# Designs tried in a protein design chat: VH-VL binders against DNA topoisomerase 1 (topA). Part 3

Target 1, 137 residues: DNA topoisomerase 1 (topA), of Thermoplasma acidophilum (q9hm08r4to140)
Amino acid sequence: FRIIIAEKADAGRRIAYFLSGGQVKSHRAKGTSYLEFEYNGSKTYLIPLSGHIVEADFESGYSDWNKIDLSDLIDARIVKNIKNKVAYQTLQAFRGKVEEIVIATDYDREGELIGVEALDIIKEGKEEIRRAKFSAL

## First folded at step 1 (VH-VL)

Design ib1 (framework fv_imvotamab_arm2)
Fold by ESMFold2-Fast, scan of step 1:
Parts: structure tokens; sequence; C-alpha cells
Structure ib1 (fold): chain C 137 residues (1-137), chain A 118 residues (1-118), chain B 112 residues (1-112)
């Protein structure tokens, strides 16, 4: 099936309604909204994202080295902080199950980064990856 | 197909402990909340609590907080509802249900009848 | 807690006639994400509940088109356009906009 990544919920809903002819199902998995519909003979899921999904950070209490005794850092590690844990889990659940990934985020720096982050979570290397622009909707 | 299968009917005495189960199949168990709903004989539906199996994030109704424990074992795709000490007033049908499709409870188990009497 | 109030308590209906059930919430069910998490459930005698409608007006898979939902904010309606024998049961509205999740008291639909 196909996944479409959109940057904002309202833009995502417009894209889904346009492509589906109005036949859309809404889903929420632990709070992440996403849409399901048929397009070009394929089941399609559209996931709206509104920011960076993942960023690296230090564990609480160790992120400011100027204030922490360095001897306490022997067992410290960088923890990947997921800004939207629910979106990450939803995307991860589709890993290895998708034939086509369409990036429909805005054509600006933030949109490009969001698209790259989503691709990194979903792709296994066999999917067809496409970039789409829906500004004319 | 999505299916939730609950454990069989229980007949218990006041003061006994009990743990009933709800096994999910046909979907990715860790991606959906599982809720528990009580229905007293001849009465309506009461939400007890809900759990997200991937991280065991659990939310309780104020009426059931401290009265029951909800847990899940994602390795066997099973959620649980547990009482440390049953009361006769716990006699009811207990349903588990998956929360999906815009947070509606979209699939329901067949129910577990719990009868508590001396 | 959001209180869900259903009317009527019971609805005796002649086969083929319409039935209408009202559900009112003590506060708006519009979530900050722009969605309204109001669902309708059907419970036939001796059966577990079954999802009929989610997000106010969307029919769940397999639900006949004689069932329809409408409303916004705090006032919601479930309609059955032509009641059939298999529609006998208790109907519940529920909200999932905020915790705790709450149900209406139920409306019994019966044939007469």
Amino acid sequence: as target 1 above (137 residues)
Amino acid sequence: EVQLVQSGAEVKKPGESLKISCKGSGYTFTNYWIGWVRQMPGKGLEWMGIIYPDDSDTRYSPSFQGQVTISADKSITTAYLQWSSLKASDTAMYYCARRGYSYGFDYWGQGTLVTVSS
Amino acid sequence: DIVMTQTPLSSPVTLGQPASISCRSSQSLLHSDGYTYLSWLQQRPGQPPRLLIYEISNRFSGVPDRFSGSGAGTDFTLKISRVEAEDVGVYYCMQATQYPLTFGGGTKVEIK
C-alpha cells in the first residue's frame, strides 16, 4: 500500500479528500491522527506531521555538562528524544509494509527535514519514494 | 480479521483475587489502546480504564482508580484486568475493546461474566 | 467529567418507521486537534456492543446506510431511517474527547 506524509493536519485532510473523492476513514493510534482511503487502486494512508519527529539529547540530569560532576557521566548516554512519540510509533508500525512513500511536506527547509525524518523511520530500501506538491488544491 | 478473545466466566467468593484476560489478534497489538468496560446486570456501560500495550501507559476512570489494576503483556498480545479482593458488587459482565478509528471502540471482546457470591 | 445524557430512555417503534436518539454532553466534545470524538454503539440482546458511528457521522464498516449520525459541539443525534427487526437493542453514545471516557445512559429500541 502507499503512505503519504503531509506537513499539517488541515493540508493533509484536503489532500486526502481530493485524492479519495471524499471517501476517507480517520484513525488514531495513541493520539496520532491519520487518514485511510483508496487511490489509483491502492490502499493509501496519509499521516500529517507538524514538526521534527526525532532529535538526539542527553538523559535528564546529564544534558548540561557544566553543572554535572563528570565522574557521574561514566554510564551516561545520549537518548534519542522523540518530539512526537506517537507519530514515530505510527510511522514505525508501517515499516516494511509499504510499497510507495510519497512526501507531500512543504518545499521549505523545515518541510524537507520533516520528510527526511519520516522516510528514515519508514523505509527499508525497497519502496518507491516520490515527492509530491499539492499547493494547487 | 481483528479479534479480541476474552477468558471464560468466573465464579468467585468475596475476598478472592481474580485476573481476567483479553487476547488480541489480526492487528499490531502494540499500536492500539485496549479499554475495559463494566456492565452491571441490566445496566449500562461504564468505562473502567484503558492501556496502551507498547509502553503500558494506563488511564483509569476515577470510579475505578485503586479498585482494579489494568496491565498488558505485549509478547503474547494480551491485556488484563485484575482485582486484589472481590466484592459481591463486582458481579458484572466485563468487556475489553480496542480503541481505533478516531478513538471509537471499534472491536469488542465477547465479554467475561464475573459472579461474586458467598 | 463530561456527562452524556441520552433521550429517550426507550423507543418503541413500528417496523419500517424511523427512530431518533438524542445525546447531549455537559461540555463541547470538540478536541483541540479539530476532531469531535463522539461515537454511537449498538448492543443487541445477549451480545457485546458494536461500533456503529464514529466521529459524529462516519459509519463503521459493515454498518447499514439506514444508520446516520449528526450534530456538533454538545448536541448529537443518531437516526435509523427504517427500523428493522435486527435493530432491537440498546444504543449508547460515548465521548473520547477527554478522560474519563464516558457513555450515555442508553436508549432501548424495541418493536411494537
Scores: ipSAE 0.000, ipTM 0.525, lowest interface PAE 13.8, mean pLDDT 79

Design ib2 (framework fv_imvotamab_arm2)
Fold by ESMFold2-Fast, scan of step 1:
Structure ib2 (fold): chain C 137 residues (1-137), chain A 122 residues (1-122), chain B 112 residues (1-112)
Amino acid sequence: as target 1 above (137 residues)
Amino acid sequence: EVQLVQSGAEVKKPGESLKISCKGSGYTFTNYWIGWVRQMPGKGLEWMGIIYPDDSDTRYSPSFQGQVTISADKSITTAYLQWSSLKASDTAMYYCARHKGLYSSPYYMDVWGQGTLVTVSS
Amino acid sequence: DIVMTQTPLSSPVTLGQPASISCRSSQSLLHSDGYTYLSWLQQRPGQPPRLLIYEISNRFSGVPDRFSGSGAGTDFTLKISRVEAEDVGVYYCMQATQYPLTFGGGTKVEIK
């Protein structure tokens, strides 16, 4: 099946309505809504994201700024922290189950980063990856 | 044209089982929720529950949970409402209706069946 | 459950005169998605219900412009600007903001 990642709930709803001709089923998973519909002969799930799901952070041990040597920051390991656990869990549930991943986040820097975060959570490497622009919706 | 056609009137005795039907045509049946509404003689409308035909996901009103079963057979575009044991208080007109659903709510009923009158008397 | 209360129970009206029906909900019908799922249905004698208005004020296709809806939150109104003979029937408000879906008790519109 296909998964589409949209940046906002209202944008996601408009995309789902447009692609489905108005035939959309809504789902909830502990408050996280996602949409299901048929498009081009395939079941399609659309996950609207409200913002970043994960954020980068320095590995534990570099949080005491008074004692950090500047050279230590170069060797610091970057650890990704889960910022939105519900969204992360919802996306991870689709891992390994999709044939196509469509990134439909805004065509700006923040939208690209949110799309990359979602892609990294879902992909296993065999999926077809597409970037879609829905700025006219 | 989009339409819902219901099965004919039924006359039953208390304790008997019954299954009435609602057949959709003119649209993609699996893409819309189908709901059931009861109207007792001379009374208002009561929502009973809904089903999404593609996966048979059902939601019931608390007043009807355990009293009836809603099901669907998407291969023949038909939804069903079933009683295992009828009571005289089940005497009513039963309507099926198509729901327009979006996001978290099946938010309005745009197409209605003609109704099935069920009379239960001894 | 959200309780829907309609007034009046009956509305006898002279042909060509306006009619107004009120519907009040026990809690706000504004959904978290920004929409208010309040509909109005018409049931003519011996017929199934028919959708008139959805999302407070949007007329369903084929519904005459003499029907209009308004309101917000918990207080909603259906107006018929000039009642015609074919408008005789029972009118129901319905909410779909929360499960279970609930109906008002109905308002019977009659010609005097």
Scores: ipSAE 0.006, ipTM 0.529, lowest interface PAE 14.0, mean pLDDT 80

Design ib3 (framework fv_imvotamab_arm2)
Fold by ESMFold2-Fast, scan of step 1:
Structure ib3 (fold): chain C 137 residues (1-137), chain A 121 residues (1-121), chain B 112 residues (1-112)
Amino acid sequence: as target 1 above (137 residues)
Amino acid sequence: EVQLVQSGAEVKKPGESLKISCKGSGYTFTNYWIGWVRQMPGKGLEWMGIIYPDDSDTRYSPSFQGQVTISADKSITTAYLQWSSLKASDTAMYYCARVSYRGDFYAFDIWGQGTLVTVSS
Amino acid sequence: DIVMTQTPLSSPVTLGQPASISCRSSQSLLHSDGYTYLSWLQQRPGQPPRLLIYEISNRFSGVPDRFSGSGAGTDFTLKISRVEAEDVGVYYCLQATYFPHTFGGGTKVEIK
């Protein structure tokens, strides 16, 4: 299936509603917020991100360790600290399951960085990677 | 007019099966999650679970997982809540509610009138 | 599960006076998408719940402006500026940021 990463919830919802023709399934169970719809013959998930998910850093305090999966915790400890645990867990759950990843974050430095962070979490190496701009929606 | 209309009150004995309904009208039924909420006599509200009618994707609150079955028939715009074997502790008012979706708003905006279920010997 | 604590349990008010209801969550309700899915519902005697406020402070259509919501993170407040007879009922906060969705215990508003 396809995953689309958008920078803002409002922009993401507009993209999903437009591409789906109005048939969008909303997911907010278990602290995740993302949209599911069918587009061009493929099941598509759109995850809106309000900001950075991860930043480069060294090991952080114990309170962070209590809230994340053990495998994610190990990765965060040696590479990056998780800024937004819910977004990280949502994206991590899609790892290895998607055929196409579309980065639809803003075309500025911050948007590009957020897009790269999301891609690093999801990408396993076999996916088609696309960059898309939806400024008119 | 957007509304959810629930089936009538039920009086049952422990061990009996029951299926109550929630019929949507005035909107595209397949585009909205439908949730079920229990209110025991004199008590507050408890979220039981939700279903998306277009594909019957269903999510249960942990305390209700295995206790009830939530289903939907999109051809007649109806969601269901069912018990295979009722207990006296199932005596309660049951509400269905629509979950709205929009670019600018997401909320539990339309509620059914409720179905009173009484289970006694 | 997210625990939602409402205070007070009951609020007897004189007609025309203000009423204030507090709701506290066991953890922040700010979602990664930037929204806080905290709603307030009103249940009048013998009636189903009715949506009053969504996303902390947004009044649902048809809800009088004497109802207002505020708060952030874990602490939220519903205010009724001048209580009217029709406001008698039980008020619930509801979080939909995390599953299972959880309700506060309710606050009964009564006219003295």
Scores: ipSAE 0.000, ipTM 0.518, lowest interface PAE 14.2, mean pLDDT 79

Design ib4 (from ib1 with heavy chain R99L G100Y Y101G G104P, light chain Y99F L101R; framework fv_imvotamab_arm2)
Fold by ESMFold2-Fast, scan of step 1:
Structure ib4 (fold): chain C 137 residues (1-137), chain A 118 residues (1-118), chain B 112 residues (1-112)
Amino acid sequence: as target 1 above (137 residues)
Amino acid sequence: EVQLVQSGAEVKKPGESLKISCKGSGYTFTNYWIGWVRQMPGKGLEWMGIIYPDDSDTRYSPSFQGQVTISADKSITTAYLQWSSLKASDTAMYYCARLYGSYPFDYWGQGTLVTVSS
Amino acid sequence: DIVMTQTPLSSPVTLGQPASISCRSSQSLLHSDGYTYLSWLQQRPGQPPRLLIYEISNRFSGVPDRFSGSGAGTDFTLKISRVEAEDVGVYYCMQATQFPRTFGGGTKVEIK
């Protein structure tokens, strides 16, 4: 199945509605909300994140975020503290079960970092990783 | 940091078998696909196929399916490309490269030159 | 399979002058996710390929800012703003939007 990571709950709901044609199921797990629907032949879960899940701290030499692209962040040594345990656990439960991860966070640096945090929790390396441009939705 | 080190050059006759290697280091080998790319003398690049080392899930380009076998041994962080019976048309430089999902081939091995002549 | 066509076949340039390489695909490289998976590789003489640019315009780690990528749909361009001696080599575009991955035929950049 597919996971879509969205930065804002309202944006996430608009994306889910658009992709599903209005056929969206809502889930709540211990206070964390996420959406389920079918898109392009695959079961899809959309998880809206309202901010950083973990506090990321790079090892010496990786502290300049402006110089780091997404592939470098994935391979970078990141020391982290869990800020949102419920969101972390929800994402971790999908680890190893996902075929495609779609990052639909904002295109600025903070949005990219939130996407990297979610990837680090879910990924096992075999998944297709895509980014989505839904700002014109 | 990240390295892919390939086996040395090979000179073979048509009909012989061959297995060349690509050893990864500096990253978690089982988290990345390893792809193989052929470059015939004076020609461009051709994608042959990929393998995910953790479960040996292998996918071939249609042009190479049945021509070669791709395999991996995760215990020694090594991927392989193998021919059961070489042809003169297999003469080429062979590169391995890693990728993560749909990300690009980011790190490449130095290449293995295979020469097949009578 | 998506066919990738590069022009020119060779690009002789004077040191310090710009170079431009074009890549055209037989169909749109825009993926259904909204991203375009077009990359550029550099192959220096006697060396393996090296990733320069991914997703049209993003420079890979360590790639100098004199390299830039642009384009959309089926037409893409790699530019070198000020060619240096170390930039001599063959440049390839590659698509990863559809299986199988396919490469352009290559453009040789050489010094006049």
Scores: ipSAE 0.000, ipTM 0.530, lowest interface PAE 14.9, mean pLDDT 79

Design ib5 (framework fv_imvotamab_arm2)
Fold by ESMFold2-Fast, scan of step 1:
Structure ib5 (fold): chain C 137 residues (1-137), chain A 123 residues (1-123), chain B 112 residues (1-112)
Amino acid sequence: as target 1 above (137 residues)
Amino acid sequence: EVQLVQSGAEVKKPGESLKISCKGSGYTFTNYWIGWVRQMPGKGLEWMGIIYPDDSDTRYSPSFQGQVTISADKSITTAYLQWSSLKASDTAMYYCARSTPYYDILTGPFDYWGQGTLVTVSS
Amino acid sequence: DIVMTQTPLSSPVTLGQPASISCRSSQSLLHSDGYTYLSWLQQRPGQPPRLLIYEISNRFSGVPDRFSGSGAGTDFTLKISRVEAEDVGVYYCMQATQYPLTFGGGTKVEIK
């Protein structure tokens, strides 16, 4: 199945309702929620993060965010401390279960870092990873 | 089936300590809040507080903050409500109830309830 | 705190007749997520409360169709289309839109 990572609940709901034609199932949990729907023949889960999950540092090779391809950040060595345990546990539960991960966070440094944090938690290495911009929805 | 079983009735004197329990079964205990609700004799329902057993995150109603302690032991699927020093005004029926966690709000409705523990504090 | 006010205080009804209970909140219960977290509970004599309705109008599992909820904003209604002997008890509305959680004062349904 597919996971979509969004930065804000409102943006996440707009994306889910647009892609599903309004057929969305809500899952709610302490401090986080996620939406479930069908899109293009695949079960899709959309998780809005509302900020950072972990505190992270990148290797010196990633010091210039304007020159970095988001996909290249996935394999960066990250030193982390868990800041949001509920979001972390929710994402970790999806590890190994998804075929595609879509990063739909904002196109600023903060949004890209949140996307990388989520990828680090979910990714096992075989998933197809995509970046998407839904500002028009 | 989902079931919450509370400890039996208590008769205490003012100044005594007390700890009552609420044992959950038939569901994943760590995935739901457990709330405590007081009902004084002949009166309505008052929310006291809630606990999320997975991480012991506890939230109190402002009117009960500092009056009671809520805790949980997830290894035995049990939540607790405790008083360090009882008062006659603590005489009431105490209910535990399960609640679904929700995004952006504290919790959802109280969907399953324990049978209640009657606490009588006199003389 | 959001104050929940129920009317009437008591509702004596003849068996088989309808009963209507009102609940008014001191401010709107519509959350920014588009949901209204208003529930109704039933407490039969000597028994714990039981969830009847959540999010205004959704019946909880096992609740008979004769119970229905409606309303929006600050005004909510619970209706029992045909009161049965087992419906005797106190009914409470509850809001979870804003911390702290608050209950209405209760409405006693009793048979005449």
Scores: ipSAE 0.006, ipTM 0.541, lowest interface PAE 11.1, mean pLDDT 81

Design la1 (framework fv_livmoniplimab)
Fold by ESMFold2-Fast, scan of step 1:
Structure la1 (fold): chain C 137 residues (1-137), chain A 120 residues (1-120), chain B 107 residues (1-107)
Amino acid sequence: as target 1 above (137 residues)
Amino acid sequence: QVQLVQPGAEVRKPGASVKVSCKASGYSFTSYYIDWVRQAPGQGLEWMGRINPSGGYTKYAQKFQGRVTMTADTSTSTVYVELSSLRSEDTAVYYCARDLGYSEYYFDYWGQGTLVTVSS
Amino acid sequence: DIQMTQSPSSLSASVGDRVTITCQASQSISTYLAWYQQKPGQAPKILIYGASSLQSGVPSRFSGSGSGTSFTLTISSLEPEDAATYYCQQYYSTPYTFGQGTKVEIK
């Protein structure tokens, strides 16, 4: 199945309703709601996030996020502190179960980082990863 | 510094298999994917697939599905691509390339390439 | 599969000229596009990623632009060492695909 990560709950709901034609099933997970629907012949789960899931502490030289390209962070030593335990656990429950991960967070620096955090929790390396921009929604 | 080292040229007969190695050094081997890209003489670049050395998970281009196998040996920091049932149109330079992952599937370092010639 | 088409297939230009190469995707790929330079007998070398980000160590005369389906690589002032074949690559979805290449020759 497919998982879609959205940055804002309202934006996530609009995406789900648009892609599903309005046929959406809601789930609740310890205070985090996520959506299930069918799209393009695949069961799809959309998880709306509200900001960062983990807070990353970088080794010396990587503390200024605005000056560091995301490609430079790949081999950086990152110490992760779980900031949103409910979102973390919800995403972790999908680990190893999805064929496609779609990142639908904002295209700015903050959205890119939230997307990378979510990918790190879900991915096992076999998934097809896509970036999607739903600016019309 | 980052290096991806491949062997020289290989010659095979049609119907045979070839296994090409790519030895990585200068970085955390399990933190990056390795992709295989081939180039027939005088032609463009063609993506074959990728492997994640950490989990051994692979993704192959549909064109090669059933004929290609990618493996990784973490103890030697080496990735392999094996292509079976070789045809003359498989004659190409085979490159391994480092793939950053996380939606950044561009190739920042490349091996020098291995020329595989399939001839009868 | 996403088809990548480059234009022109080849060009000849003089040192100091501004060179522009175009890459067209058959569907929207946002900014998930890279440009590579390949000289005869060598592996490709990354120049640009994310459509417009210059790879560290690449001369500033190279620049990239575009989003969606239309992309451009520009060499602001051609140098002799820039004689090569240039490839665009989409990395939006698998299979990752390359343009057919643009050969740049020095007059």
Scores: ipSAE 0.007, ipTM 0.536, lowest interface PAE 12.1, mean pLDDT 80

Design la2 (framework fv_livmoniplimab)
Fold by ESMFold2-Fast, scan of step 1:
Structure la2 (fold): chain C 137 residues (1-137), chain A 119 residues (1-119), chain B 107 residues (1-107)
Amino acid sequence: as target 1 above (137 residues)
Amino acid sequence: QVQLVQPGAEVRKPGASVKVSCKASGYSFTSYYIDWVRQAPGQGLEWMGRINPSGGYTKYAQKFQGRVTMTADTSTSTVYVELSSLRSEDTAVYYCARGDYLWSGFDYWGQGTLVTVSS
Amino acid sequence: DIQMTQSPSSLSASVGDRVTITCQASQSISTYLAWYQQKPGQAPKILIYGASSLQSGVPSRFSGSGSGTSFTLTISSLEPEDAATYYCQQYYSTPYTFGQGTKVEIK
């Protein structure tokens, strides 16, 4: 089967709906969502990854607090790391099961880094690796 | 207008290396793959490999693995294929072509570079 | 590797004739198939992608059909400028592979 790595959920959904003709199934792995559809006779999974942006979101979420308990901050940091762990475990579960990996992240440096990191987790070395131009989609 | 420009010909001796260029213009260089396809005189087409100019990711046909290197220079919108340890059977026209596997084949091709390997 | 077999290897036909070229894949490639036209001394030119989608700017007399392992390129009414070698190519998986080519000559 095929995996497509996208940078954001919105872009990923647009790609999935375009390629599938609108027939998309949603999956959830304990807080991490990904999409499944058929394209050109192959089962395809699309996984949106935010990567490094997750840590920035955490800092923004605490902007209204006049004071924050240190224990709460430690727990929140652990939760952010768990989110990354869950995404990592989700990608790892696909290792050895895919025939084609498509990188559909943005064409900037950050998008490339996210794509390469996902490849390192998934690939065993025999998969077809492709870059898709969905920037206009 | 989309163009892929290659040099006309190269001559090398057996055991040497050759580096063929392909200069792209008329489109967003990092938004498309460049594939390399060769054709021996009077023979068919043979895919050698693909490069993504965004990030430089490559995929080579196993037949050429260890002898081929593809690179891209985004500052000049130029891709290169280098083939080492040349043999007489490497004599061929080497084409670069713009590719996207999902909804179009190779929609634009360079005019080809004839590489002749002889003593 | 996926092997692509074309037939016939060559044909000779008259202007106005309907010409059919076939291509067979050694395993299912869905619709990931393109057809190219190549004239002597020139680079290949894409005619069809996705097995049946006509490339913009290509005359409507060219059409493609098929899915899975069996594919056909048809020229509904042969023109003199159609004398060329035609290649099918799978882009389902690497290494991408081409058929051996079909040479079309005008009699």
Scores: ipSAE 0.007, ipTM 0.527, lowest interface PAE 12.6, mean pLDDT 79

Design la3 (framework fv_livmoniplimab)
Fold by ESMFold2-Fast, scan of step 1:
Structure la3 (fold): chain C 137 residues (1-137), chain A 122 residues (1-122), chain B 107 residues (1-107)
Amino acid sequence: as target 1 above (137 residues)
Amino acid sequence: QVQLVQPGAEVRKPGASVKVSCKASGYSFTSYYIDWVRQAPGQGLEWMGRINPSGGYTKYAQKFQGRVTMTADTSTSTVYVELSSLRSEDTAVYYCAREYSGYDLPYAFDIWGQGTLVTVSS
Amino acid sequence: DIQMTQSPSSLSASVGDRVTITCQASQSISTYLAWYQQKPGQAPKILIYGASSLQSGVPSRFSGSGSGTSFTLTISSLEPEDAATYYCQQSYRTPLTFGQGTKVEIK
């Protein structure tokens, strides 16, 4: 099936209703709401995210970023801390079950980061990955 | 040293446009966003938007959508903000500030231009 | 839009006093919060990033704390040069938003 990652519940709902012609089912998993519908012959799940799911953290010693040579960041240790456990667990439940992942977050840094966080939780490397823009909705 | 340099004060009539520059030096120009923040006399700070010099992607605050344009010239390491349909309420100091564009570091404005006062009056 | 509210709007304190300024976000912003100092006629200067990380070159009397929706900036022992307006700012979502500012005056 297909999964669509969207920002904000309102934007996600508008996307789901538009793509489905109003034929949408609402679900809750451990308190996380997500939407199910059929689009272009495939069962589609849309998960609206309210913000960041994980937080990237550096090993001690990288806290003075104003002095960091950016060329050194490729060698920095990055530790991911889970910030939104409910969203994380909901996305993790879809890992390995999805054929297509669509990132429909805003085309700014916050949206790109949220999209990357969600993608890293879901993907196993075999999925078709798409970026989508629904600004007209 | 890292610096952002802006021009001197500008005066415009209501209904005109103004274009303010921000020249960057001392760092990798495409590794940071440039954001524009304004401050009306005696008032607080207001974010207008940002530009990613890598690719020229922009994001504007809704209040300015339709009358603000941000552009970047990588050959001169210069970012511009243009504001049209000027009103007296647009009288403010306009600052450019750099913001790290990767997710590897906390987001903040670590270097600021000195500001350009734009006065809109007739 | 995420609204940032600071308390107090202004304060007067004596040299050597501990000063605390608070900042409230209308929704959770994790640790995506910075603090800036602005003196009259000057551009703002960053003090704290990531809610609690002290910027290089900033005196250690400045510290930040908090996460989610509630944040504080503390000046452990006020100096004359600390008379300024202080702003909190969220970088969690666009539009980026600032608190209204807290003016710190020396008695």
Scores: ipSAE 0.000, ipTM 0.518, lowest interface PAE 16.3, mean pLDDT 81

Design la4 (framework fv_livmoniplimab)
Fold by ESMFold2-Fast, scan of step 1:
Structure la4 (fold): chain C 137 residues (1-137), chain A 118 residues (1-118), chain B 107 residues (1-107)
Amino acid sequence: as target 1 above (137 residues)
Amino acid sequence: QVQLVQPGAEVRKPGASVKVSCKASGYSFTSYYIDWVRQAPGQGLEWMGRINPSGGYTKYAQKFQGRVTMTADTSTSTVYVELSSLRSEDTAVYYCARSGDYYPFDVWGQGTLVTVSS
Amino acid sequence: DIQMTQSPSSLSASVGDRVTITCQASQSISTYLAWYQQKPGQAPKILIYGASSLQSGVPSRFSGSGSGTSFTLTISSLEPEDAATYYCQQGYSWPLTFGQGTKVEIK
């Protein structure tokens, strides 16, 4: 199945309704709400993250966000401490179970960092990783 | 707040090339795609292609492949479309529009009228 | 290429009328359908995306419906400012394609 990571609950709901044609099932897991629907023949889960999951700092080679792609970030070495335990546990529950991870966070410095935090929690190394841009409100 | 600004008009001779600009403001320039759509006088809308300002990746409609080039300058938040080997049938208003994955065109430039005449 | 066909090509209606415009795709596009309004001398303006989602700031008299190959844009009570050409557009596959347009005139 597929997982989509989005910033902000409102943006996530709009993406889910658009991709699903309005056929969306809502879930909650220990305080974290997420959406389930079918898209392009695959069961899809959309997890809206309203901010950072961990406190993170990149090693010096990865500090220039203007030069870093998401594909570079998945190999980046970071120092972290868990900041949002509920979001962390929700994402960790999907570890090793997904075939595709789509990062639909804002394509700026904060969005890239949130995206790499989520990837670090979910990724086992066999998933297809996609970066998606989306128009907001 | 969010806007795309284009020049009003360009005039070229047949066989020449034209480069139309689209300056973005009020949003994160690299977080959205820019598409180019043209409209000949009295006709409908025709999609030409899309550019990702992050990395400069492009996708062109097959009809324009080989004579269209789209580029982005992140230092000025400006996207360009260049069309070569112009013919009279290329006379049209050329629009830039902001887009994203799964979302259509939510912000449009006012258009540039390109006239190809002798 | 996916061909988008609109019907009617033009219509004339009175203020207060319910107006319906249809859009047919040559193959299934799920809900990857947007509707735009264009007034003479102006750029198009997005009205509906995802077949049925109303864009923020667009009057509630506009609504969209449909999925697969058949889509409808409805104006529940026509206003003078609604005189324009309306376009549907598929975002399902490359190249992106538009319908030919429906011109709405006020009687």
Scores: ipSAE 0.000, ipTM 0.526, lowest interface PAE 15.0, mean pLDDT 79

